# VH-VL binders against Lysosomal thioesterase PPT2 (PPT2), part 11

Target 1, 268 residues: Lysosomal thioesterase PPT2 (PPT2), of Homo sapiens (Human) (q9umr5)
Amino acid sequence: SYKPVIVVHGLFDSSYSFRHLLEYINETHPGTVVTVLDLFDGRESLRPLWEQVQGFREAVVPIMAKAPQGVHLICYSQGGLVCRALLSVMDDHNVDSFISLSSPQMGQYGDTDYLKWLFPTSMRSNLYRICYSPWGQEFSICNYWHDPHHDDLYLNASSFLALINGERDHPNATVWRKNFLRVGHLVLIGGPDDGVITPWQSSFFGFYDANETVLEMEEQLVYLRDSFGLKTLLARGAIVRCPMAGISHTAWHSNRTLYETCIEPWLS
Key: E = the ipSAE of ESMFold2; O = the ipSAE of OpenDDE; V2 = 0.75 times the mean of E and O plus 0.25 times the DockQ between their complexes.

## First folded at step 4 (VH-VL)

Design s22 (from n1a with heavy chain W105Y S106D S108Y; framework fv_nofazinlimab)
Fold by ESMFold2-Fast, scan of step 4:
Structure s22 (fold): chain C 268 residues (1-268), chain A 122 residues (1-122), chain B 112 residues (1-112)
Amino acid sequence: as target 1 above (268 residues)
Amino acid sequence: QVQLVQSGAEVKKPGSSVKVSCKASGGTFSDYAISWVRQAPGQGLEYLGYIIPIFGTANYNEKFKGRVTITADKSTSTAYMELSSLRSEDTAVYYCARDEGYDFYDGYFDYWGQGTMVTVSS
Amino acid sequence: DVVMTQSPLSLPVTLGQPASISCRSSQSLVYRDGNTYLYWFQQRPGQSPRRLIYKVSNRDSGVPDRFSGSGSGTDFTLKISRVEAEDVGVYYCMQGTHWPYTFGQGTKLEIK
């Protein structure tokens, strides 16, 4: 009776991280078929995002084909960017709810826990040196690195995020927009205590300007130009914003209150 | 100010492994890629692979894949190149090189180590 | 793999005269960002290679202005306007556009 749910994990992550999420879904929507995609786990999550999109696409096609009533996506952290691209490149997706769980939709400009382990003191200002190079774009984290002090380099060098956000032209942009607009609901989740996604408002399509002042979604050129359909979705009442304080980056998929408030209502 | 200092010469028997070190000083080690290149006596340059220390990730020329392993230790600012199943044709000077200027795509091999002679003989 | 072909392989030059080295690639070296990742290196006898030119025509800091690089697509040239004794060595072109990175065979510059 419930639509199947497909779960896509994040950076340095695996299907194991979602054990609590699956318990919650089973409690509130018993009988739901939940598939946690076990692709690009651990260090394989560093593979280029377009490679990951292709692999996840091959995995979701048979699931969507078996569910003519539609499916839901729950996509965590970096996985939310994979799902963004899936919705754009698939001419025939039947996604109802796309639940983006603390994903850097406008990019990342901040030291992650993983990167802080290697660089404890001042990494973010220098990461553009690696990320906006030919080597760097072969790594997923660099595909969504968005340095607001080097926006010209981001626009020119980003092989993934700038393209799917319509910040740089692409021949497929019109088709990608049309495909993305087929989604039933875009559910955006995130919060100020995440500690990894920087700025945290990136989960809601907000981002830094050149002075590191956060501009919200409605002030972004991608929204104002309706580059991939955000303005159209908002006008349809299809965008849901669910910010929650007190949740750290690795706890979004294991907090019961978050699940009941932000996720459960969208799992028809 | 930037220097790459490599370990000393090695003499190895066929079938063994060699591990060459490259210690960086005068710069932020983890902000740059470290590449490895070799040169057989009297011959040209041949690219082996690189490591990006910040991610701990390496990529290898397919010719050496399965025999070469490149690693980095951020705490000592040192990159390593290990080559296994050594043969006489692996006799060469092995160089490490650092890449800078990524923000303008101008950095490939702008600083080189002094080289390490590896001799493979029976 | 991209093949880098240098010409000549041996270049005897009289002191004070100009020298020119050609480098041709089997594929275009223009990357998707519009840049061309073609480099020139000098290796003096018994020394490590030293980069002279990056991205076709940009001189590294400390490289004399008598060295210049030019070219586009698949055809590149390194010129020395007036050869000095210290220029003796082997010169290599290298491409960084396509994986794996590849070098030319080298051109040995000698004083005649």
Scores: ipSAE 0.021, ipTM 0.556, lowest interface PAE 7.2, mean pLDDT 88

Design s25 (from n1a with heavy chain Y102E S108Y; framework fv_nofazinlimab; at its last look DockQ between E and O 0.05; V2 from the best seeds 0.00; counts 0 for: pae E 10.0 > 2, placed apart)
Fold by ESMFold2, look of step 5:
Structure s25 (fold): chain C 268 residues (1-268), chain A 122 residues (1-122), chain B 112 residues (1-112)
Amino acid sequence: as target 1 above (268 residues)
Amino acid sequence: QVQLVQSGAEVKKPGSSVKVSCKASGGTFSDYAISWVRQAPGQGLEYLGYIIPIFGTANYNEKFKGRVTITADKSTSTAYMELSSLRSEDTAVYYCARDEGEDFWSGYFDYWGQGTMVTVSS
Amino acid sequence: DVVMTQSPLSLPVTLGQPASISCRSSQSLVYRDGNTYLYWFQQRPGQSPRRLIYKVSNRDSGVPDRFSGSGSGTDFTLKISRVEAEDVGVYYCMQGTHWPYTFGQGTKLEIK
């Protein structure tokens, strides 16, 4: 029988967005128990990410308890950050495959329609003034805002991303790394035509330096210091990179070729 | 100044559906959540759900067992609430309300429509 | 769901005298940002609800200063220092801290 699959959605999203993904799983892995978590939908997806992590944790505990052989996570966009935090804070998770579907794993530095809606007078160059304040950190998008031109403010103000990346010292860093390293595989999915994740290489733990030149995962300090286990995972062959061109941000979970190439092989 | 104008009263048979409209004027329609609240005759207020029109996303009170659908039409600045499989206990005044407060996370309800009476009888 | 319980449900008051309405929640309404999202609404006969008080104690624009709100955690009070004829109606508390948002059952204020 197949391991259960848990799906976690992104910003301004809901469980309905994954109907095609559910169809693909049912066709290729009949009998698989798939749960699309219907928490923090719509505007609620702007609530602080630590609040979302706690809510999703409560939802996944009974699912994982009923599946001692393990579960798989498919986590889309902002949901991939929620899932990575889950892997760090849960001493007792049994996740085999963590499938990160176009998630801003190293942060976001891009102007988008939903940022214009939330902060209509701001551009990416000045959002650090809002996001790196206590008020700004009450919004999920600011929890992973990563301004490469104000890295000192990011490191001091981030209440979420700098912590789960191990970029700022905290008492739980060693335990979180240990927990994260219990994952079987980390499957990274994204591509250059996404149009929302900026830089798109954030889905592969790449990010801008101060000149907005993208440094790949292996050039990042968090990788080199092995702050939360990326170097260890890569060395044991547990990281899978599956880039695919020609897919926009809202199409990742409704593209059959992407599913068959990047997702299906990991749903054992 | 924001105004919310709702569609007129309706009389429906059990098992049918009703769709109530809420037209917003003044300010920007797409930027604010529109909430739906109902009040049965002689009873208190009950929250149904909300929609954020710019993204077309809606969130619902689970008590209505998926019988409620909330939508928005940005081209007409109108939100809709549709209640299906009507029962006699669905007889109520239905209100739309808009949240514009500084506290984004809660239903502040600072502007209300005039209400729409929906009567379900055979 | 968070249960909001009002007391009394019926409140006859002599014109010019004070009135007090209690509201209790089944869970703390203090949100992680330090705010308490407790609201009071007034519904006059035949009218839509009107917001009176937001976040426990803040009076909305155009609400007379004879209305005041207080409380913390799970216990809240709406007071009217001197009841006037136009104050007749039903008063509701509402919490906006926990989804879904919920209302108290209402307190009917009458002039005796």
Scores: ipSAE 0.007, ipTM 0.441, lowest interface PAE 10.0, mean pLDDT 86
Fold by OpenDDE, look of step 5:
Structure s25 (fold): chain C 268 residues (1-268), chain A 122 residues (1-122), chain B 112 residues (1-112)
Amino acid sequence: as target 1 above (268 residues)
Amino acid sequence: QVQLVQSGAEVKKPGSSVKVSCKASGGTFSDYAISWVRQAPGQGLEYLGYIIPIFGTANYNEKFKGRVTITADKSTSTAYMELSSLRSEDTAVYYCARDEGEDFWSGYFDYWGQGTMVTVSS
Amino acid sequence: DVVMTQSPLSLPVTLGQPASISCRSSQSLVYRDGNTYLYWFQQRPGQSPRRLIYKVSNRDSGVPDRFSGSGSGTDFTLKISRVEAEDVGVYYCMQGTHWPYTFGQGTKLEIK
């Protein structure tokens, strides 16, 4: 039998967004128990990410407990960050494949059309004023806002991303790393035509330097310092990178080719 | 100069709802948090919640257990505070406030509305 | 929730004399960014509150220099070097570091 699949949605999503994915899984892996966690839907997805982590944790724990052979996680967009944090705080998770589906794993620094309804034009350069404050950190978007021009503010004010990345020292860093390393495989999915995740390489733990030059995962301090286990995972062949062009952000979970190429192989 | 003008006094029955408006003028609306604070007669100040219009959602004091709804209309530069299931204890002057200028980072109050008296009585 | 405790709650002062209000928080108000989001508000009779001090010691524009804020961590003080008649009202401290944000009980300043 196939391991259960748990799906975590992204910003402003609902379970309905994953109807195609469910069809694909059912077709290719019949009998798979798929659970789309319908928590923090819509505007509630703007709640602080740690609150979301707690909520999702409560939901996944029973599922994991009933699946001694392990489970797979498919986590979309913002959900990918939630899942990474979840795996960091859970010392007893049994996740085989963690599939990060177009997630801003190294943060977001963009004001694309998808976000423009939230942010006015050119707000990207000023959002640090809001996000790196107690006020802003009450919103999920700010929890992974990563302004490369204000790294000091990011490192100090980020209540989520900087912590799960181990970029800011905290007493749980070692334990979180240990917990995260329990994952069987980390499958990173994203692409240049995403249009939302900025830079799109963030889905692969790439990100801007101070000059907005995109550096790869292996050039990131979090990798070099192995602050949360990326270097270790890569070394043991546990990281899979699956880039795909021609897919917009809202289509990652509904593209058949993407599913067959990047998701299906890891749902054994 | 930023000005916040609130709607007029309200008299409500217990169990009903009240919606207070706060119109901002003289500055950018979307980039600044608008807070709502209330003050019962002869009492201190109590924080209800705030909204950052650009985000479109508010952060609430859980003390009110979901009775408070804060919204913002960017097109009219107006924030709203709705309080449902009104009780006599909700009788208070309700203030809106906005941050400006040097304290942009903190998002707190250098401009206040004139206040709206809400009376809840049978 | 963070509890803000002001003292005294009543402050009778002679004109021209100094005044001091204490505000204590139940936990440190230092945010991870290094800032301390402690504020002082003045509310004159029949008026809306007015912010006097932001982030412990910064005066808002238009606030006379006879007002000063100080403190750190959990202990804060508002001082008025020479009390004037227009200073009559209630003063509140507020913390903006920890959600939900909370006010002190208020200190009523009156002229003797």
Scores: ipSAE 0.158, ipTM 0.681, lowest interface PAE 2.9, mean pLDDT 91
Fold by ESMFold2-Fast, scan of step 4:
Structure s25 (fold): chain C 268 residues (1-268), chain A 122 residues (1-122), chain B 112 residues (1-112)
Amino acid sequence: as target 1 above (268 residues)
Amino acid sequence: QVQLVQSGAEVKKPGSSVKVSCKASGGTFSDYAISWVRQAPGQGLEYLGYIIPIFGTANYNEKFKGRVTITADKSTSTAYMELSSLRSEDTAVYYCARDEGEDFWSGYFDYWGQGTMVTVSS
Amino acid sequence: DVVMTQSPLSLPVTLGQPASISCRSSQSLVYRDGNTYLYWFQQRPGQSPRRLIYKVSNRDSGVPDRFSGSGSGTDFTLKISRVEAEDVGVYYCMQGTHWPYTFGQGTKLEIK
C-alpha cells in the first residue's frame, strides 16, 4: 500500500549505487515498489540534461499512470536537477514527495577533490570558458555550472539551470511553475561535509554572491520573485530542510541515520 | 596570442589511414572544445566531430563513425584527427577549429587552423 | 540531418551596392533553451573560414558593421549594406542546434 518510489541517479552513476537505499526502504516500508531508472548510466550521464529529462519522462509516465495514489521521487546529485525539470514539464505528474538528495539546485562552483579527480587539469575559475559555450552546454555538468564571477555568462549561456530556476525568461515559464507547484513535498537534503557539491548550500537553494559569500534561499531573487514556486511552496509548508553533517557525497544513499531522519518520514 | 597550427600535407594510398595534428598555442588548451571540419576541392564544408579535452569525450558525425577518431594530448596542447580506410572521396582540406572567444556569445569556430590537405590516390 | 539551403549560390554585386544571402533550414533551429544557433562564415580564396555572425544576428568582434544577420525559425538572411572589394569570397550558414552540425552549400560573392 506504499506509494511507488522512483530513483534517479547522478553523474557517472548507475542503479547499483542505490543497493543500500533499497535495503532500507524494504526494511521500513516492505512491499514498496522501487524503480531505479537505468537510463543515462556512466558516461551517458554527461548527455545534455534536457535530453535526459526527455528520456526519464518516457520511463516515468507509465509508472505514474499505474499509481493513482501518487509516487515519490528520490533524486540524487545531478539527478535532482533532472527531477526539477520533470516536475515542470509534466502537465500530469502525481508526485507526492520529491526528495532531493544533495543536488546542486542553484548550481555548482567547486574546485573539490572530486572535481580534481574527474578533471585534474581544470580549475574552477576556468571552467566557464568551455561550459558557457554551445559545446559545453551539450554536457550535463555544464548545464548547472554556475560561476558567481561570470553570472552574466551563466544567465545568457545556461541552456538548462537558469531556465528552470526562472533566472532567464522562457515561453513556458508560467506552465512550468504551475506544474512544479503540484508537488506535495519538496524535501531538501545536504550537508557541509559532502565534499563535491560546492557550495553545499546549493542543495538548499543557497548560493555564492560575487564575493563567494553564501546567500540562503530566502535572499535569492528566484525565491523573492517566486519564479518557479519556492516562495509559494514554503508558505504552504511544503518545503522540508534536512541538513546533516558528517556525510560525504557518495554516502547519502547508504547512510542509515540519514535515511531514517530525512527520507523515511516522507515515504508514505 | 591564440593560434592553431596544423601538420603538413599528406598523400595516402586507398585503404590506409591518416592522422592530422592541431597544436594550440596561447590560451588554455583544455578549457575549450576542438572541432574538425573538411572541405573537398571546390566543395563546401562538412563537419566530422569534436573533442572536449577536459572531459576526454569525443563525438562524431554518424557519416564518419567507425572511421574517424579524435583525440587530444593535453601535455603537448595538441588535438588529433585520425581517419581510416581512406577512399579517393576523402581527398580534402581538413581544418581544426576551437571555441574560445572574447565574446561570451561566441560558440563555434572562433579560431581556425590553416588547414591540412590530405590527398588519397594511388 | 538538418539540411541547410542557401540562395543564391552565385552572387555578382557591384562595388558599393548591397548584397543579401538567404539560408533556409529543413527544421526549426530554436533550441530548447530558446536560443537559435545559426552562424555565418566568410571564406576568402585560399584562406580558412572566418566567423562573421553568431546566434542569428550578433556580429563577431572585428567584423564591420556593414554585415548584419536576421531571421527566425527556419529562414535567415545575411546582409552586406555596401559591398567592398575585400568581401569577395564564399559565405556559409551553419546550424548548431541539431546534431550533427551542418552547413549550407555556400554562396560565392563576386564583384562584377
Scores: ipSAE 0.061, ipTM 0.609, lowest interface PAE 6.7, mean pLDDT 88
ESMFold2 (binder alone), look of step 5: mean pLDDT 89; pTM 0.910

Design s27 (from n1a with light chain R32S T97R; framework fv_nofazinlimab; at its last look DockQ between E and O 0.14; V2 from the best seeds 0.00; counts 0 for: pae E 4.5 > 2, placed apart)
Fold by OpenDDE, look of step 5:
Formats: C-alpha cells, structure tokens, sequence
Structure s27 (fold): chain C 268 residues (1-268), chain A 122 residues (1-122), chain B 112 residues (1-112)
C-alpha cells in the first residue's frame, strides 16, 4: 500500500485548492490516504508561522502515529516553510518525502501580487521598516521576509526564517538540524514563471546577495555551514530539484504534467 | 508634501473619553507607523504609542495602563487616538507624528500634525 | 525607561553667538545595525515640534547648516553656530532605540 500523504496549503489558501492534486493522486496511486489539513485557512494564514507550526504539528502527530511505515508531506508556498519548521522541531517525525511545492524556502523579497494586496502602496524596499519590528513579526509574511539590503536587520529581527535556517544562533539549532535530517528526500519544486516567489530560485534555496544577484543553494552560507542540514542532505543524494517553466504560482498544485514529473515519483 | 491634519480641540469631563483623528496626505500611509505624543501645558513631550496601519497592530506606553487605544483606517489614511477615563492630568496638546517603525527605524517623527488641544475639566 | 537628560534647561543666547545643548541617555542608543537612534526636535512658540536632526548628525531637509548634531553612545550635542531670532523655542532630544521612546526635558533657548 502507498504511504499516507499530508498536504499543507499556502497563504490565503485552503484545502479546496488541492482538489486536482487529490484527483491525480487517487488516479495514479489508488488507495492512498490523503489528508489536506484545513488549518489557518484564508486570513488566518497571516498568523505567526510558529503558531501555525504548532497547530499543524498537533494535526500531523496522530497521522504519523498511525503510519509506522512513514508518510509523505506536500507543502505549498508558505506551507513549505511551515513544514520545514515542523520537521525541524519534531524529533520523532517519519516523513519519507518532503515535497516543497513552490515555497519561498530562502525567503521572499519582491513586490508580488500577494504583497501588493497586503501592502497596496508599499514598496518592497521599505518593508523592512515594518517587517523587522516585533509587531511586523506577528505577520506570517514578515516571518520570511528576507531583505538582502538589510541583512543585519534580518538576522536580528527575523523570528522565524533566520532561526530555522540556523543563521542566528539559538540553543535548538543542533537538535533542529538532527530532526530535519530524518527526512528521506527533500523535493524542491519551483520555476521561473511563478510570478510570486521572488526570486523564484528561493524555492531551491537560492537568493539575492547584497547586489540582488541571485546565488544558488551551494553558494549560500546556510549550505556552506550546513546550518540546518542542506549540505548533508545533498551529499547523501536526498535533495531533488525539479524546476519547471510555464507554471504560475497558483497552478503548481493543479498542473498534471508537473504532478507526473515532480510529485508522483516520490509518492510511494 | 506629507501633511498630518488633526481634528479640532476637545473639552471633556473627567471620566469621559476623547478620540482624536489624524489624517495623512501627500505620502504613503501604509509605509509608516503613526505615533502619538502629548504635551501638557508648559511641560515636555510624552510618548503614548503608535500603530502600524497595514497590520492594525498598536504598541502603547505602559504608563497609560490600557487607557489609550490607537486605531487606523487605511481607506481614509486616518489614524485615531482614543483616551478613556480622562483625568485633569490628561489636559494636553496631543500630536500625531509619522514614524518608520519600532526598534530599527522608529522614533523618527519626521512629520507632525498641528496638534489637538484636549481639556479635561469638571 | 531610558532617561534622557538635557543641559542646560534654560539657554539665554545673544544673537549671532553660538549655542550648545547637551543630551545624555541612561542607556546606549546604539543598535546592532550600527545606527544610533538619537533625534533632535525644535518647537517654536505656539507650533508643533519639528525634527531637526535624525540619528545623531543628519539634518532634515530645510534645516539650516548652522545646526549640527554630534555624539555617540550615551552623550550627544546639538550645536547652533550662529543663533538667529527664529531659533527661539524649546529643543528636545529623543531616543528611538528603546521602548518606550523618551524625550529630554527640553532646553528653552531665548535671546538675551
């Protein structure tokens, strides 16, 4: 039998968005128990990410307990960060495949449609003034806002991304790394036509330097220092990168070709 | 040019509440926080709190023990400061000021309203 | 709360002469980003406060160059190289580093 699949949605999202994915899984892997977690839907997805991590943890623990052979985790957009954090704080998770579906794993820095919706008159260059305040950090978007021009502010103020990345020292860094490394495979999915994740390479742990030049994962300090296990995972062949062009952000979970190419192979 | 225009003078009885408005124009309301500062007659400046309009979150000086409520309407670019349980000691000119956000760029107050005189008397 | 202490509290000055105001904070106003969050405000009689200096030494637009700010850590100074009649008013230092923000007592500049 196929391992259970747990799905975590993104910002302003809900389980309804994954109706096509469920259909695809059912068709290709009949009998798979798929659970799309309806937590922090819609505007509630703006809650602090650590709060979300706790909520999702409570939901997945029972599912994992009933699946001793392991589970697969599909996490979309903001959900990908939630899931990474979840796997970092759980010392007893049994996730075989962690599928990060167009997630800003290395953060967000761009004037996207989502950003404009939330900040209709704001420019990305000015968001650091708000996002790196204690009050800004009560907003999920700010939890992974990564301003390359204000690295010191990011490192000191980011209450989520900087921590799960191990970019700021904290007492749980070693344990979180150990926990995260329990994952069988890390499947990174994204693409240049996403239009929301900025830069799109963030889905592959690439990101801007101080000159807004995009550097790849292997050039990132978090990789070089193996602060949360990326280098180790890569070394043991546990990282899968699946880029795909021609897919907009809201279509990653509903594209059949994408599913067959990047998702299905890891649902066993 | 950025302007902050406040509501008119208020005369209140002890125990009542007052709500002062501050309308911003000429700039991006969403990019900044709005702070409130008061000045009793012949006295110095005292910080009350601020709001981040985009998030609707406010931070208050604990000295006021929950008597201050700061709100904002993004659609009208207007911030509000409400002070309850008014005392004679609350008699002051209340100013709104634009702020860049707490801890890293806060306390800038690059633009100020004209002030609103609030008189509390029996 | 961080205490801001100004000196002098009263500053009578002859027109054309220089003026100096001191401001001391009870805690360092330096943040990890290297910035120091000390501000100077001018309040002319019957007017709202006006920011003159931000982050110790930066003048706002429209502020004459006869105004200058200096200092570091916990000790700061506002200087007026040549006092003019329009400079009459109360000057405040303010720290924006520590919550809640706090002002100095104010220095009243008057013409002799």
Amino acid sequence: as target 1 above (268 residues)
Amino acid sequence: QVQLVQSGAEVKKPGSSVKVSCKASGGTFSDYAISWVRQAPGQGLEYLGYIIPIFGTANYNEKFKGRVTITADKSTSTAYMELSSLRSEDTAVYYCARDEGYDFWSGSFDYWGQGTMVTVSS
Amino acid sequence: DVVMTQSPLSLPVTLGQPASISCRSSQSLVYSDGNTYLYWFQQRPGQSPRRLIYKVSNRDSGVPDRFSGSGSGTDFTLKISRVEAEDVGVYYCMQGRHWPYTFGQGTKLEIK
Scores: ipSAE 0.032, ipTM 0.618, lowest interface PAE 4.1, mean pLDDT 91
Fold by ESMFold2, look of step 5:
Parts: C-alpha cells; sequence; structure tokens
Structure s27 (fold): chain C 268 residues (1-268), chain A 122 residues (1-122), chain B 112 residues (1-112)
C-alpha cells in the first residue's frame, strides 16, 4: 500500500492543473490516495504566504492523522515554499518525501522572455520598492522576492523567505529547523528551460550573488551555517537532485518522463 | 508627474451598486499600489483596500469584503472600485490614491484623485 | 485593527502662533526594517487630502519647513511652528504598518 500523496499548487493555479499528474500516479501506483488541496487557487494564490501556510496546515492535519505510516508532499512552484514552511511549523508532521517541483526555494528575481508581462525587464530592478514594505508583504510574490542588489532591504523587510531560511534572527529558528529535519527525503526538481523561476537554480537552493553569478546550494550561507538543516540533510543522504531540461514552467506536472524519472521513485 | 482623474458623481438607490473609475496618467501604472479611501459627509477617512495592478488581486479591509471589488486595467491605466448592496451609510466621497517615485517606500501615497461623490438615497 | 487616536479633535489657533497635534497608536508602528510607518495628511476645505510627512518626520516635497513631525513607537506629534491662514483644514495621522491601514479621527485646525 502506497503512502498518501498531498499536492500543493502554485501561483495562479488550481487543482485542475494536476489532472495529468493524478493520472500518472493512479496508473503506476494504483490505490494511492492523492489529495490535491483546493485552497488559495487562482488569484487567491497572491494571499500572504503565512496565511496560505495556515490554511494548508489545517487541511493536511486530518490526512496525516489517517496515515500514521507517513505521507508524501508534491509541491509545485510557489507551493514548494508553502510546503517548506509547513514542514518547519508542524511539530508533528509525518512527511516522508517532500517533492519540490520547480519551486523558487532561494527566492525569485524573475525577468524572463516568456512571462515578461508579469515580470518585465525594468520591473525586476524596481520591484524591491514595493515588495520590501509592509503593504507589499501582503502579497505572496513579495514574500519570496529576493533582489540580490538590495540584500539589506531583503533581510530586514522579508516577512517570509528570510525567516524560513534563517537569514534573519527570530525566536522560532531552532524549532523550525528541528521540525524540518524530520522529513525523510527532500527531492529537488527543476531545469534550465523553466522560463519563470529565476535563476532556475533557485529550485535547487542556488541563487545569485551581488554580480548575478549563480552560486550553487553548497556555496550559500544558509547551507554553510546549516540555518534550517540543509547541510544536515545532505550529509544524511536525504537530498535528491533531479534536473531535467526541456520543460517549461507550466509543464512540470504534465510530463510523463519527468514523473517517471524524478517523482515516481519517491512515492513509496 | 502622476495625475489621477476619477469618474463623476453618482446618485444611487439602496441595494444597487456603483463603480468608480480612477485613470492614471504620467509614470508607470502597473507595479505601484492604488488605494481607495472614502469620507462620509462631515466624517473622517476610511480605508477600503488597494491593488497592485500587475498582480490584479486586491487586498481589502475586512469591513468591506464581500461588498467591495477593486480591479485594474493595465491597458488603460485605470483602476476601479465597485461597491454593491449600497446603504445610506455608504454616502461618501470616494478617493483613489497612489504613491510613485524611487525615493519613497511603497505603501504611502501622495497622489490623490479629485474624489467621486456617491449619494445613496431612497 | 490598529486604533489611531488624535488629540485634540478641534484646534483653534491664533495666526502666527504654534500648533501641536498628538497621535497615539494602539500598537507599535515600528517594522523589522527599522522604519516607523506613521504618516500625516492635510485636507484643506473642499480639497482632497495631501501627504505632509512620511515615516514620522520626513517632509514631502513642497511642504513648508514650519511643519515637523516627531515621535516613536506609539506616540507621535505634528507641529506647526507658526500657523498661517493657508494651514486651515483637517489633519489626519495614518499608520501603514499593520493591515488594514487606519486613520486617526482628524484634527480640525481653525484660525480663532
Amino acid sequence: as target 1 above (268 residues)
Amino acid sequence: QVQLVQSGAEVKKPGSSVKVSCKASGGTFSDYAISWVRQAPGQGLEYLGYIIPIFGTANYNEKFKGRVTITADKSTSTAYMELSSLRSEDTAVYYCARDEGYDFWSGSFDYWGQGTMVTVSS
Amino acid sequence: DVVMTQSPLSLPVTLGQPASISCRSSQSLVYSDGNTYLYWFQQRPGQSPRRLIYKVSNRDSGVPDRFSGSGSGTDFTLKISRVEAEDVGVYYCMQGRHWPYTFGQGTKLEIK
């Protein structure tokens, strides 16, 4: 019998978007109970991420309680940040595999040809003025906006990402790290042709330095200080990196080869 | 310099709805907050909500959630506030406001529309 | 919601004399970035509001230097060092730290 799977969607998304993923799971692992959480869909995905974490927590508690052997999380795009925060704030989660499907885990500094109407070239250099303010932080995109050229503003104003990364002192850091480390596997999925996550290596905890040079996970201060447990997980052999080229941002959950290669092996 | 021009005065019956427009000119429209504030006759200012047009989703004062809808049309540089199920106490001047400029934090505003009087009477 | 309390609500002043308006918030307006999100607006008779001061003490462009703001935490003051006839109107404090943003009740400045 397969562990239940909980799916958390991304920005401007809904449960219908995962119909192909559901089909793949049903065909390859028949009998798996899969729940796609239908919360904060569409434009409601712009609600503050802490509000979303609270709502998703309330939804997953009964599912986890009914599955004492454990559950798996598949968390897409912005949903991967919600899930990571969830694993930090839940003292009693029983997640075996946390599958982070093209999620901006180290933040977003997006300026891509494919989605320029959302993040135009001139906008990424100026969006810090909105995002690093109290009222900007009432929108989810601003909760993980990470401008490498305004690091002091990011560190001081971020209500979400800087906290769950342990980049700013806060009273919960030790407890959140302890809770997150209870996960069995962290499965990181993403690729260079995503077109939205910027840099795409954010899906693997890579990010820009001040010169927009991408530093890999092991070069990040949050890894080196083990601020939320990333170094511990890697040393434990619990981090799986599964990059795949040729997949656009909206296609990660509808590509069978990606599913079979990167997702299926972790749905025990 | 940013200039905000609002639609004209409205007279409405209780139970109907009103939609007030706010057209921006000068500067960039899409990525800065546009706020809506009202002032009943002889009363103070009351915050309704705001929108950042690039996101298309507003943040509302809970007092008005379910009755107020704030939207933006990036192609026309126009924000809208619609208030439904009107009551006599909704009689007020409705203002739009925004803040723009590199040297200012977002969330504060120095550009105000001229106001739109909405009168609700039977 | 954060309650903003202004005092006085009516302020008759003699031309050329100083005026002082108090504003108290029910919660701290200091954010993790070190800024304090307290604003002052002026509404002259028959006009839209106008921002005078942002983040406690910073005057906006075109605001005369006779206007000054001060305070910290929860207690704030707007001062006019020498009231002029053009200063007649209603003054509002507003907090921008906690959603929803809220205004004080207003202080009507009149020449007596």
Scores: ipSAE 0.241, ipTM 0.674, lowest interface PAE 4.5, mean pLDDT 87
Fold by ESMFold2-Fast, scan of step 4:
Structure s27 (fold): chain C 268 residues (1-268), chain A 122 residues (1-122), chain B 112 residues (1-112)
Amino acid sequence: as target 1 above (268 residues)
Amino acid sequence: QVQLVQSGAEVKKPGSSVKVSCKASGGTFSDYAISWVRQAPGQGLEYLGYIIPIFGTANYNEKFKGRVTITADKSTSTAYMELSSLRSEDTAVYYCARDEGYDFWSGSFDYWGQGTMVTVSS
Amino acid sequence: DVVMTQSPLSLPVTLGQPASISCRSSQSLVYSDGNTYLYWFQQRPGQSPRRLIYKVSNRDSGVPDRFSGSGSGTDFTLKISRVEAEDVGVYYCMQGRHWPYTFGQGTKLEIK
């Protein structure tokens, strides 16, 4: 029998987006119990990420309790950050594979049409004025806004991402690191043609320096300091990197080749 | 049960201004955008602009910039469209419409108000 | 501004027969996220417009399955597999890709 799979959606999204993913899982791993969580759908995905973490935590507890062999998480886009926090705050999670589908794990610094619609007069260079305010931090998109030109403001004001990445001190950091390290495999998926996640390497814990040059995971202070366990996981052989070109942001959950190459092998 | 209820018909003189209201119920007002679209008698649809109450941000079609202002009052769950310097060509039914979360970006218009007839005549 | 051109502008159809409406945009409606921002609306006589289709082919809740949307890039089609009396009205395509948002001229569907 296969371990249950829990799916967490992204920004402005819902369970409907995963119709093809469910078909693929049923074809290759028949009998797998797949639960796509219908929480914080659509506009509710703008709620603060800590609020979302609390709600998703309550939903996953009974699923994990029923599966003593473990569960797998598939977490898409913003949902990958929710799952990152779940793994840190849960003392008793039994997650085997955490599969992150094009999630901005080191944050977002992208001038997208989504931002132009939300903030028509703003550019990515001045969005820090909104996001790094107490008011802005009440919105999920600002919880992972990571302006490489205002790192001091990001570290001081980020109520979510800087804390779960261990970039800012927190009383629970040691416990969160210990909990995160319980994961069996961290499977990172993303690619250069995503068109939304900026830089796309954020899905692999890479990010811009102050000159907007991308530094990969092994060059990040959070990795070098092992702030939440990335270096330990990599040494253990538990991190899988699966980049794929030619896939746009809304297609990660509906591409068969991507599924067969990057997801299927981790659904034991 | 999302419902958008607009204010009643108005007759205005050229050069005056009109302010149309759109009251939302059956959802959280702050969580979606409200767009304004007009339709002259027997003609097609023309987009005016939108407001996102949660951020207080608005954007306007350049054709109406300087004459149109869209605002929102979260305490009454009401959006307003004010059009100034009225001309006979502004005679139209004015509609408000909102976006649903999962296709939230860019003018999905999943629910519409009943429309408000604005007649500009001297 | 992006120009949306509908064809035909007048569409007389016999009850029970299929109907097809074309919509062409002056620029691509595809965004880098992979979505195509094309919408279809129905306006029955004396009523507010009602959305039928979003993002080219997705049918709204409560819209009969005889309505379908298709297309890519700049060329789009709305099809009604079996026209019913309640379908009389004007149909509009709309693009939400480029600011400002623009509508087609409308296609008037009439029973002959």
Scores: ipSAE 0.516, ipTM 0.800, lowest interface PAE 2.8, mean pLDDT 90
ESMFold2 (binder alone), look of step 5: mean pLDDT 89; pTM 0.914

